# Ledger of designs, part 88: VHH binders against q9p7j3

Target 1, 174 residues: q9p7j3
Amino acid sequence: MILPLFPETQVHVFVYENVSNCAAIHEQLISQNPIYDYAFLDAATILYKKQVYSAIIRALEDRRDEQMKTKTIHSEVILSLSPKTEISSAFRQFSMTKKSKNIVVVKIDSKLTEEEEFERLDKLVEGNRVEFSDEELQKLIDFKVLKKNYKLDPSTLENPLASILSSIALRGYS
Key: E = the ipSAE of ESMFold2; O = the ipSAE of OpenDDE; V2 = 0.75 times the mean of E and O plus 0.25 times the DockQ between their complexes.

## First folded at step 7 (VHH)

Design q104 (framework vhh_5j56_2; at its last look DockQ between E and O 0.02; V2 from the best seeds 0.00; counts 0 for: pae O 11.3 > 2, placed apart)
Fold by ESMFold2-Fast, scan of step 7:
Structure q104 (fold): chain B 174 residues (1-174), chain A 128 residues (1-128)
Amino acid sequence: as target 1 above (174 residues)
Amino acid sequence: QVQLVESGGGLVQPGGSLRLSCVASGFTGRTFSSYAIGWFRQAPGKEREGLSSISWRSGGSTFYSDSVKGRFTISRDNAKNTVYLQMNSLKPEDTAVYYCAAEPGYSLFDTASEYDYWGQGTQVTVSS
């Protein structure tokens, strides 16, 4: 996928359901194994494709402006999903955990095609790949988690798109 | 209710210039400043095409389609809830109805189907 605001940057997003090895993946992420240099998100926290793309654009803007708060572009994507600038909270809110069942995986700056990244990820992730679409994401979302992460009230929760996207884009600005 | 109103269209000769304005209303708080604005056009018998977009802040990231890059400039004045499209070196093939559209946060796509709010359009005719 090419984003109009960052046409030079290659972006791949994958969705896996019924993942059985999240604990093993989590251990590799903690040990900073470079093979696992991706943003691994808990799908329970992602409702829209635009939510993921907004976080990617925010991370790319912060990299362009030399304002990244984390060590890698992939960790910056995770931070960028949060409406607040606190790194530890963002990771607790959005990162895959040992207990996750469905995940969203983001790769930025890959030299590989989408198909080649899928072949690589298929060796790392024991689950079923599904289409990165709003329809598939809406099967995996946990609305209690979404409400907590973005501080949504009941009226906003019924149509949260604008609130979520604004929270991501406007974080840290007046 | 959120509304977008375009103005500044009209008849101009080839090589001429026009500045279109898109004024937003019906927002509360900082709602307008949290939206990206895109400019689109549609000529008779053709699909609506994306021309340019500007992100949620003044001086934000911009996008231009190849058909207008170098000739058109998008800009934003959040104090006036207005986005402008400066159109230079106009050609007969630029004749179309021009629309502004808004989406929350970043401008993620250059396609019309991704935008949530639309203006009514303003006619631009380039002919002698």
Scores: ipSAE 0.235, ipTM 0.602, lowest interface PAE 3.9, mean pLDDT 85
Fold by OpenDDE, look of step 8:
Structure q104 (fold): chain B 174 residues (1-174), chain A 128 residues (1-128)
Amino acid sequence: as target 1 above (174 residues)
Amino acid sequence: QVQLVESGGGLVQPGGSLRLSCVASGFTGRTFSSYAIGWFRQAPGKEREGLSSISWRSGGSTFYSDSVKGRFTISRDNAKNTVYLQMNSLKPEDTAVYYCAAEPGYSLFDTASEYDYWGQGTQVTVSS
């Protein structure tokens, strides 16, 4: 996938359900294994494709502007999902944990086709791939977690996307 | 605050049918179609269990527990702010208080804690 504002950057997003080895993946991430150079998100915290895209775009903009707060573009994606500026908080809120069952995986700066990247990632993730769509994400969301992460209230719950995107866009500006 | 009112419960013989209705009201500039609706039941001495759910308008997906799959059907009428649960082939073990629950967005039908609003419940008794 190519983003219009970043035509030179190829991005891939994958969704897995019923992942049995999140704990193992998590250990590799902690050890900073280069083979696991992805953003691993807990699907329970993701409701919309646009949420993911917005975070990716924010991260890419930060990189472009030399304003990244984290070490890697993938960690910046995780941070960009959060309305909070604290990195550790963002990771706690949105990153895959050892207990995760469903995940969203983001690859930035891929040199491979989507299929090739999938084949590579499939060796790392033991789960079922599902479509990256609002419909599938909706099935995996923990709405209570979502509400907490973005502090959604009765006035914003009818259109959570707008609130989420605002939170992502305005992080660090309030 | 959204209010939910269940109706349609009662006494029925085994093998019989009932149709439950859940009418939602109290929206504050919001639309009913934005809410996911779930049906739960609780029998005496047992925990509340999720039976079925229908997602908000963006999804439209329906879910059923194994205990009711093939026998119960969930549907919604947005014009009437109503969700229905058609219950066929009822069994004595289906005897319980049935609750309607609502959430602005999607919630898993078997996770009661994800629903913000609840009805008062309606009694369903299946007995010969």
Scores: ipSAE 0.000, ipTM 0.245, lowest interface PAE 11.3, mean pLDDT 90
Fold by ESMFold2, look of step 8:
Structure q104 (fold): chain B 174 residues (1-174), chain A 128 residues (1-128)
Amino acid sequence: as target 1 above (174 residues)
Amino acid sequence: QVQLVESGGGLVQPGGSLRLSCVASGFTGRTFSSYAIGWFRQAPGKEREGLSSISWRSGGSTFYSDSVKGRFTISRDNAKNTVYLQMNSLKPEDTAVYYCAAEPGYSLFDTASEYDYWGQGTQVTVSS
């Protein structure tokens, strides 16, 4: 997939439910195993496709402008989901953990087709792939976590998307 | 009270230039800078066509459709709550009503259905 704002950058996003080996994946991420060079997100924190795409765009914008705060583009995506600038808080709130059950996986700068990337990823993740869609994401979200992560109040409950997207775009500027 | 108002349309000869302005007002809990602004146009009997968009700052992330790339330039001045579309090398097929639209965050795609707020439009006519 190509987002029009970054036409030279191929991106793939996958969603897995009922993942049984998050602890094993987590250990590989800690060890910085290059085979696991993806952004692994906890699906309990993701409600919208646009949430993920906006974080990807923010990370790519910061890379282009030499303003990245983390060492890799994939870790920058995790930071970019956060309304706050603190790296450790962003990872605690959005990254897959050993206790995660459902995940969203992002690959940036892919040189592979979506199906080729999926074949590689499917060897690493023990779970069931589902469609990357708002329909599937809303089945996996934890609304209490979403509300807490983005400080959503009653005025934003009817359209939380606008508040979330604004938070991602304005992080560090307001 | 949230509104977008276009201006700067008019009659121009082929090869000429116009600059459109989109001024936003009536925001309360979110600032203008938190919105991406897109320009669209609609000629009689045709579907609304996405032309260009700009996310939150001048020099930010911008998009141009193939039909206008190289001829049109989008920019914004957040202090004035204004987005501009500089249109050069105008052609008769550019004749349309031009609309600005806003959506929160980044403009991810050039699809009209993604935009929440719309201006009333300004007519641009390119003819001899």
Scores: ipSAE 0.258, ipTM 0.647, lowest interface PAE 4.3, mean pLDDT 87
ESMFold2 (binder alone), look of step 8: mean pLDDT 81; pTM 0.833

Design q105 (framework vhh_6qgx_2)
Fold by ESMFold2-Fast, scan of step 7:
Structure q105 (fold): chain B 174 residues (1-174), chain A 122 residues (1-122)
Amino acid sequence: as target 1 above (174 residues)
Amino acid sequence: QVQLVESGGGLVQAGGSLRLSCAASGFTFSSYAMAWFRRAPGKEREFVAAISWRGGSTFYTDSVKGRFTISRDHAKNTVSLQMNSLRPEDTAVYYCAAEPGYSLWDSEYDYWGQGTRVTVSA
């Protein structure tokens, strides 16, 4: 996928359900194995495609402006999903854990085609790949987690898109 | 009540310039991406330009790149489109649009103005 604001940046987003090896993946992420250089998100925290793209665009803008708060573009995507600027909190809220069952995987600056990244990830992730779509994401979301992460009240929880996107956009400026 | 009110349209000769403005009210302007679209007679609405909520990122359709400049003024809650080197094919009704956060990779926007007409004579 090419973003109009960043036409030279290749972006791939993959969704996996019923992942059985999250503990093994998590250990590789902690050990900083470069083969796992992706943003691994818990799908329980993602409701919309626009939520993921908003975090990607925010991270790319911060990289362009030399304002990244983390060491990699992939960790910056994870931070950018959070309404707060505290890095550790963002990772606790949005990163996959050993107990995750469904994950969203983001790759930025890939030198591989989407199909080649699929082949690589299929060797790393033991789960079923599904379409990156609002319909599929809504099957995997945990609304209690979403409410907690974005501090949504009952009135915003019924239609949270604007609140979520505004939280991502205004992080650090509010 | 969300409102986007466009102004600045009119009749100009080819090679001339116009500045369109869009005044926004009823929402938190600073958290919304803003865009300009246009619809020429007998054609579908097309994307023209977009600016991120911070104003640090802009995107233009190829046909206007280098001729049009989009900008925003947070203090006045306005987004503007400076149109230079206008051509007859720029004749259209121009619409201001808003979407929360970032949505610069697609053409779907949540709020729209009523439009301002631009006519460029040969």
Scores: ipSAE 0.024, ipTM 0.485, lowest interface PAE 7.3, mean pLDDT 85

Design q106 (framework vhh_6qgx_2)
Fold by ESMFold2-Fast, scan of step 7:
Structure q106 (fold): chain B 174 residues (1-174), chain A 123 residues (1-123)
Amino acid sequence: as target 1 above (174 residues)
Amino acid sequence: QVQLVESGGGLVQAGGSLRLSCAASGFTFSSYAMAWFRRAPGKEREFVAAISWRGGSTFYTDSVKGRFTISRDHAKNTVSLQMNSLRPEDTAVYYCAADLGYSIYSPEEYDYWGQGTRVTVSA
């Protein structure tokens, strides 16, 4: 996928359910293995495609403007999902953990096609790939986690999109 | 109550300039990507220009690159389109549109639309 606002940037987003090797992937991320240079998100935290794209756009704007707070574009995507500017908090809220079951994987600046990235990830992730769609994401979300991460009250929980996207857009804004 | 109100359209001769403005109210403006679309008589709505929620990124259709400039002012909740070197083929009704997060390219994914402002460029 090419983003109209960043036409030179290749973006791929993959969704896996029933992942059995999250602990092994987590170990590779801690050791900073370059083969695992992706943003690995816990699907329990992602409700909409727009949520992921908004974080990607925010991260790409921060990179362009030399305002990144983290060392990689993938870490910046994770930070950008959080309503706070504190890096450790963002990773606790949104990153895959060794106990995760379903994950969303983001790749930015890939030299590979979507099909080639899929083949590569298929070797790293032991789970079932599903379509990156609002329908599939809504099967994997944990509303208790979502509510806590974005501080949603009962009145906004029925239609949380605007609150979530505002939190992403307004992090440290003004 | 959500509103997008366009202004600045009019009649201008080829080679002239116009500045369109769109005033937004009733939603959190700073959370939305903003775009301009246009519809010429007898044609479908086409994308013209877009600007990200923070104003850091812009995108233009090829036919207006180098001639049009999109900008936004968060303090005034406005998005503007500066149109220079206008051509007869720029004649259209221009629409302001807003979309949460991403989806600045596809008209069917925009959440809010203005009523449009008419631009006529004479040969």
Scores: ipSAE 0.011, ipTM 0.405, lowest interface PAE 9.4, mean pLDDT 84

Design q107 (framework vhh_6qgx_2; at its last look DockQ between E and O 0.75; V2 from the best seeds 0.00; counts 0 for: pae E 8.4 > 2)
Fold by ESMFold2-Fast, scan of step 7:
Structure q107 (fold): chain B 174 residues (1-174), chain A 123 residues (1-123)
Amino acid sequence: as target 1 above (174 residues)
Amino acid sequence: QVQLVESGGGLVQAGGSLRLSCAASGFTFSSYAMAWFRRAPGKEREFVAAISWRGGSTFYTDSVKGRFTISRDHAKNTVSLQMNSLRPEDTAVYYCAAELGFTLYESADYDYWGQGTRVTVSA
């Protein structure tokens, strides 16, 4: 996928359910293995496609403006999902863990086609691929996690899109 | 309660300039991307320009690049379109649109629309 605001930047987003090797993936991420240079998110935290795209746009704007707070564009995507500016808090809230079961994987600056990235990821992730769609994401979300991460009240939780996207857009803006 | 109110349209001669404004109310303006679309007589609505929610990124259709500039003012909750070097082919009704989150390119994803302001460019 190419984003109109960043036409030179190739973006791919993948969703995997029933992943059995999250502990092994997490160990590779901690060791900073360059093969795993993706943003690995816990699908329990992602409700909408627009939530992911908004974080990607935020991270790309911060990179363009030389205002990234983390070392890589993929870690900046993870930070950009958070309503707070604390890096460690964002990673605890949104990154996959050893106990994750479903994951969302983001690749920025891919020189590969979506098919080629799928081939690479299918060798790394032991799970079932599903479509990156609001319908599939809504099957994987944990509303208790979502409520906690975005500090939603019960009434907002019934239709949280505006609150989530406002949190991403306005983080650190004032 | 949600409103987008356009202004600034009118009649202008080829080579002239117009500035369109859109005043937004009833939603959290700073969380929305803003765009301008237009519909020429007898044609479908087409994308013209968009600006990200923070104003850091803009996108234009090829036919207006270098001639039109989109901007936004968060303090006034407005988005504007400065149109320079106008051509008869720019004659259309211009619409302001708002979208929550990313997808600045797809018209179907825009949440709110203004009523439009008419621009006529004479040869």
Scores: ipSAE 0.241, ipTM 0.612, lowest interface PAE 4.5, mean pLDDT 86
Fold by OpenDDE, look of step 8:
Parts: structure tokens; sequence; C-alpha cells
Structure q107 (fold): chain B 174 residues (1-174), chain A 123 residues (1-123)
């Protein structure tokens, strides 16, 4: 897909459930295998599409403005999801772990079509692809984790998206 | 209560300029992308310009590129549209809109709308 704000940058987002090889993927990420040049997110921490898109947009804006805090655009996406400025905290909060079961995978600067990228990624991820939608994400979310990551309370839980995006937007600006 | 209130519309001659303003209230302004849409007589509402939630990115419909500039003021919770080199085809009711987080062209994705301000450009 093409984001209106970044017409020259192709972005793909995929969701996998019941992934059996997260530990193996994690090892490849630690070793910085270039074949795994994606942002691998724990789906338990993602409730909305706009949450992911907002993080992507922020990361792209940071790159454009030469103000990235992390080494790669994909790591910047992970950071951008967090209300905290600490990179390590962001990764602990949102990145895929060895124990993850469901994941959201983001590719930025893809030279491939969505289908081609899927075929490539499908060789790396052993799980079932599901639609990238709020409906599917809501099935995978861990509300305990979500509440912890964004410090949601009963009042903000009435409109969690607004609270989440506010937290993302205000990171480093409050 | 959520409100978007447009102002600055009026009658202007071709080649002239107008500055539209939209005052937002009742929601977290900084979490929303802001946009301007317009509806010309006998036509459907169309996208004009948008600005990202932090104000660092903008995009425009092709017909207004180089002539219109969208900006926002977070301190005042306002979004503005500077319209230069106006043309008769720019005649329309202009609407301010807000979208939570992600910025899109599609009007259906915007959460809040103003009542509109009329812009008339005479030949």
Amino acid sequence: as target 1 above (174 residues)
Amino acid sequence: QVQLVESGGGLVQAGGSLRLSCAASGFTFSSYAMAWFRRAPGKEREFVAAISWRGGSTFYTDSVKGRFTISRDHAKNTVSLQMNSLRPEDTAVYYCAAELGFTLYESADYDYWGQGTRVTVSA
C-alpha cells in the first residue's frame, strides 16, 4: 500500500496467528539476518490498524527529518508505538518475543507487490495469515498488556484508540 | 462537545487570496490529522488538503498544488488554509475535517466535520 503522506514509500502489513516459530525468528533478528528486515510486533499489543499506521507515519516522518532514534526504519516503527522514549522499553513492550503466538509484520520500502512480499514472508513465518483489520486484531489483543503499555484506566478505556494515539503522539513532547 | 467551526470564506475576484480558518474543540487536537474538503455546486465533496497530526507532513489535491497551503496551530487548536491565485473553479463550500491518527484522502474515514464556509471566486 501507499500512504498518502509518503507516496514514494510502499508499505505492507501482515498479521499471523498461531505462529509456531517465533523463537526461531527471534534468533534471526538477534543475529541481524538481513532476510528478516521487517518490524515484527507482538499482536497482543496491537488493537487498531490506525495504531500501526500512526507508528509507521511517525517513523517515516522521523526518517524524513533525519531524527530517527533507532538504527533502522523498522526499529523506529517499534519505538513509535511506545509512549516511552527508551528504545529498550519500546522493544520489550511491543516487539515479538520468543513466546509470542500472534504477530503483526510491517515492511517499509518494499519493492514488491503485497502478494510477492507475502510469498517471501510466508517462507519465514510458520503460521496462518489473517486479515489486517480491527476485527481480527481485537481477537488477538491482550488487554492486560495493552492497559499496561499505554497506562489505560477505566476512563480512557471508553475510547482506547484516542488514548493510544495521544500517547504515541505526545511521546517526547510532554 | 466536539466542534469544528470554519471561518474566512467570502467573495473574491479571480487571482485573489483568502485564508480559511477552522477552530477545533471538544477533542484531543494533537491526536488528529486535519483536512479541508470542498463541495462545488452540483458536484460531490472532494479532498483539498490535509496535514498530519504533528503538522510535519502535508498533501494536496493536484489542482491546488502550489496555490494552497494548509497549516495548523496546536496552541490554538486551529487549522488554516491559505488560498492564493484563486480561480472560478475553486468556488465551493469548504469543510474542515478531523481524522484520528492516520491521514487519508477518503472523506468516510474522517471522524468530525465542520458546517462549512462558502468561497465564491468571480471571473
Scores: ipSAE 0.575, ipTM 0.802, lowest interface PAE 1.2, mean pLDDT 93
Fold by ESMFold2, look of step 8:
Structure q107 (fold): chain B 174 residues (1-174), chain A 123 residues (1-123)
Amino acid sequence: as target 1 above (174 residues)
Amino acid sequence: QVQLVESGGGLVQAGGSLRLSCAASGFTFSSYAMAWFRRAPGKEREFVAAISWRGGSTFYTDSVKGRFTISRDHAKNTVSLQMNSLRPEDTAVYYCAAELGFTLYESADYDYWGQGTRVTVSA
């Protein structure tokens, strides 16, 4: 997939459910194994495709403007999901953990087709791939987690998308 | 209520310039990516230019690169399209559009649209 604002940057997003090896993946991420150079997100924190795309766009803008706060574009995506500027909070809230069951995986700067990238990722993730769609994401979300992460109150739960995206857009400006 | 109101259209001779403006209201302007689209008679609406939600990134369709410049003013909640070196094929109705957070998709993905402003470029 090519983003209109970043026409030379190929992005792929994959969703897996019922992942049995998150602990093993987590160990590889901590060890900084380059084979695992993806953003691994806990799907319990992701309700919308636009949520993921907005974080990707913000991370890419910050990289272009030399304003990244983390060392890799993939870690910057994780930070960009957060309404807060504090890096450790963003990772605690959005990153896949050893106990995650469903994940969203982002690859930025891919030189591969979606199918080729999937074939590589499928060797790393023991789970069932599902479509990256709002329909599938809504089956995997934990609304309790979503409310905590974005500080949503009952009045915003009817239309949480606008509140979530505004938080992503305005981080660092309020 | 959300409103996008275009202005600045009109009749101009080939080689001339126009500046289109789009006034936005009813939403947090800085949270939206903004774009211009156009529709020539008998054709589908096509993408012209986009600017990121904070103004740091711009993108243009190939036929307007180097001639058109998109910009946004957060203090006035406006997005503008400076159109230079106009050609007869630029004749169209130009639409302002807004999408919360990003501009990843075809025109069908934009949340809000203006009513359009006509630009006619005579040979």
Scores: ipSAE 0.012, ipTM 0.414, lowest interface PAE 8.4, mean pLDDT 86
ESMFold2 (binder alone), look of step 8: mean pLDDT 84; pTM 0.857

Design q108 (framework vhh_6qgx_2)
Fold by ESMFold2-Fast, scan of step 7:
Structure q108 (fold): chain B 174 residues (1-174), chain A 124 residues (1-124)
Amino acid sequence: as target 1 above (174 residues)
Amino acid sequence: QVQLVESGGGLVQAGGSLRLSCAASGFTFSSYAMAWFRRAPGKEREFVAAISWRGGSTFYTDSVKGRFTISRDHAKNTVSLQMNSLRPEDTAVYYCAAERGYGLFSSPSEYDYWGQGTRVTVSA
């Protein structure tokens, strides 16, 4: 996918359910294996496509403006999902863990097509691919996790999109 | 409650300049990408320019690149379009639009809120 505001940046987003090897992937991420240079998110934290795209654009703007707080664009995406600028907290809130079952995987600056990235990821991830759509994400979300990560009250939880996007956009401004 | 109110339209001679403004209220302005669209006589609504929610990124349709500048002011909840070197083919009703998220700006259907439009007429 090409973002109109960053037309030269290739972006791919993949969703996997029923992943059985999250512990193995997590070990590769901790060891910083370059083959695993993706943002691996816990799908329990992602409710909307726009949530992911908003974090991606914020990360790309911060990279362009030399304002990144993390070492890679993929870690900056993870940070950008958080309503706070506290790096360790953001990773605990949104990153895939050894116990994750469903994941969202983001690739930025890919020189590969979407099909080629699918071939690569299918070798790394032992799970079922599903469409990156609001419908599929809503099957995987954990509303208790969402509420905690974005500090949502019950009234906001009924229609959380605006609150989530405001949290991502206004991080460091409020 | 949600409102986008455009101003600054009018009649101008070819080669002249106009500045359009859009005042936003009733939503969290900073979390929305903002755009300008226009509808020329006898044509469908088309994209003109967009600016990201933080104002860090801008994009323009080729026909206005270098002539128009989009900007936003978070303190005033406004988005502006500075139009220079105006041409008769820029004659249109100009609409301010807001989109939650990443701003897939080229499609009118992706935008959540719309202003009522301000008319710009450029005489030959």
Scores: ipSAE 0.041, ipTM 0.499, lowest interface PAE 7.0, mean pLDDT 86

Design q109 (framework vhh_6qgx_2)
Fold by ESMFold2-Fast, scan of step 7:
Structure q109 (fold): chain B 174 residues (1-174), chain A 123 residues (1-123)
Amino acid sequence: as target 1 above (174 residues)
Amino acid sequence: QVQLVESGGGLVQAGGSLRLSCAASGFTFSSYAMAWFRRAPGKEREFVAAISWRGGSTFYTDSVKGRFTISRDHAKNTVSLQMNSLRPEDTAVYYCAADYGWSVFTQDAYEYWGQGTRVTVSA
């Protein structure tokens, strides 16, 4: 996938449901194994494709402008999903945990095709691949988690997309 | 009520300059990518320029690169298009558009549109 705003940057997004080895993956992420250089997100926190794209675009803008707060573009994507500027809070809110069951995986600056990344990830993730689509994401979301992460009240729940994208775009602004 | 209001159009001679402005209201301006499209008489709308929600990324159609500059002002909720070295081929109605998405090149991706401002460039 090529983003029109960053045509030089290759982006792949994958969704897995019923993942049985999240604890093993989490251990590899803590040990900073380079094979696992992806953004591993808990699908319970993602409602829309645009939510993921918004975080990717913000992370790429921060990298271009030399304003990244984290060490890698993938960790910057995770930070960019959060309405807050605190790195630890963002990771607790959006990152895959040992208890995660469904995950969204983002790869930026891939030297591989989408099919080659699928082959690689299918060896690392013990779960079922599903389409990266709003329909599939809506089956995996936890609305209680979403509401807490973005501070959604009854009025904003009428249009959660607008509130979520505003939170991502405005992090660090007044 | 969502509203985009364009201004700054007019008649100018070839080689001249105009600055178009678009005032946005009724939505969270900073979370939207903003773009300018134009429609020449008897033709369909075409992409001119776009700026990302944070203002970090700008894109231009090849025919205006180096001549037009898009910018945004979050404090004023405005997006502007500075048009230099204007040509008769730039004659069109110019439209401001807003989109939550990352697809800036296709007209169909843009959620909100202004009513347009007319630009006429004489030979």
Scores: ipSAE 0.000, ipTM 0.306, lowest interface PAE 11.1, mean pLDDT 83

Design q11 (framework vhh_6qgx_2)
Fold by ESMFold2-Fast, scan of step 7:
Structure q11 (fold): chain B 174 residues (1-174), chain A 124 residues (1-124)
Amino acid sequence: as target 1 above (174 residues)
Amino acid sequence: QVQLVESGGGLVQAGGSLRLSCAASGRTFSTYAMAWFRRAPGKEREFVAAISWRGGSTFYTDSVKGRFTISRDHAKNTVSLQMNSLRPEDTAVYYCAAEPGYSLFDTASEYDYWGQGTRVTVSA
């Protein structure tokens, strides 16, 4: 994917369902294995493609402006999904865990094509790849998790897109 | 829930200037990415310019770079397009578009809110 604001930045987003090796992946992430340099998100927390794109654009803007709060662009994407600036809370809210079953994987600054990244990720992730689409994401979301992470009330839960995107855009903006 | 209204279109001779404005009513769009698109007769909507919700990032289609300037008034919920050195090829209906969050795409399908358009005619 090419973002007009960042035309020289390669961005790929992948969705996997029924992943059986999340515990093994989590161990590699904790070990900071460079082969796993991706943002691994729990799909239970992602409802819309625009939610992921907004976090990516926010992270890229913060990198451009030398305002990143985390060590890597991929960790900055995870932070950028959170309505708060607290790094550990963002990771607890949005990162893949050992018990995750469905995941969203983001790669920024890839030197590879989308198909080449698919081939690499398919070797790391033991699950079924599905289309990165609102339809597929809506099959994987946990609305209780979404409501808690973005503090949605019953009136906004029926159409939460604008509230979620505003939360991402306004994080730490005082 | 958000209504966008464009103004400022009209007839101008080549080399002239126009300033288009987009006013939002209803829900506050301070967190929305905003863009201008245009549609020439017989064509699909094409991208012109976009501005981030913070107003700190802008980008333009190559044919208008240096001639057009997009800006937003954070307090007034307005986005403007200053169009200088107009050319006959700029003749089109101009549309204001908005999307919650940080879209800044040059793809019309990424924008959920659209104005009704304002016509710009540039005579040779």
Scores: ipSAE 0.122, ipTM 0.529, lowest interface PAE 5.9, mean pLDDT 84

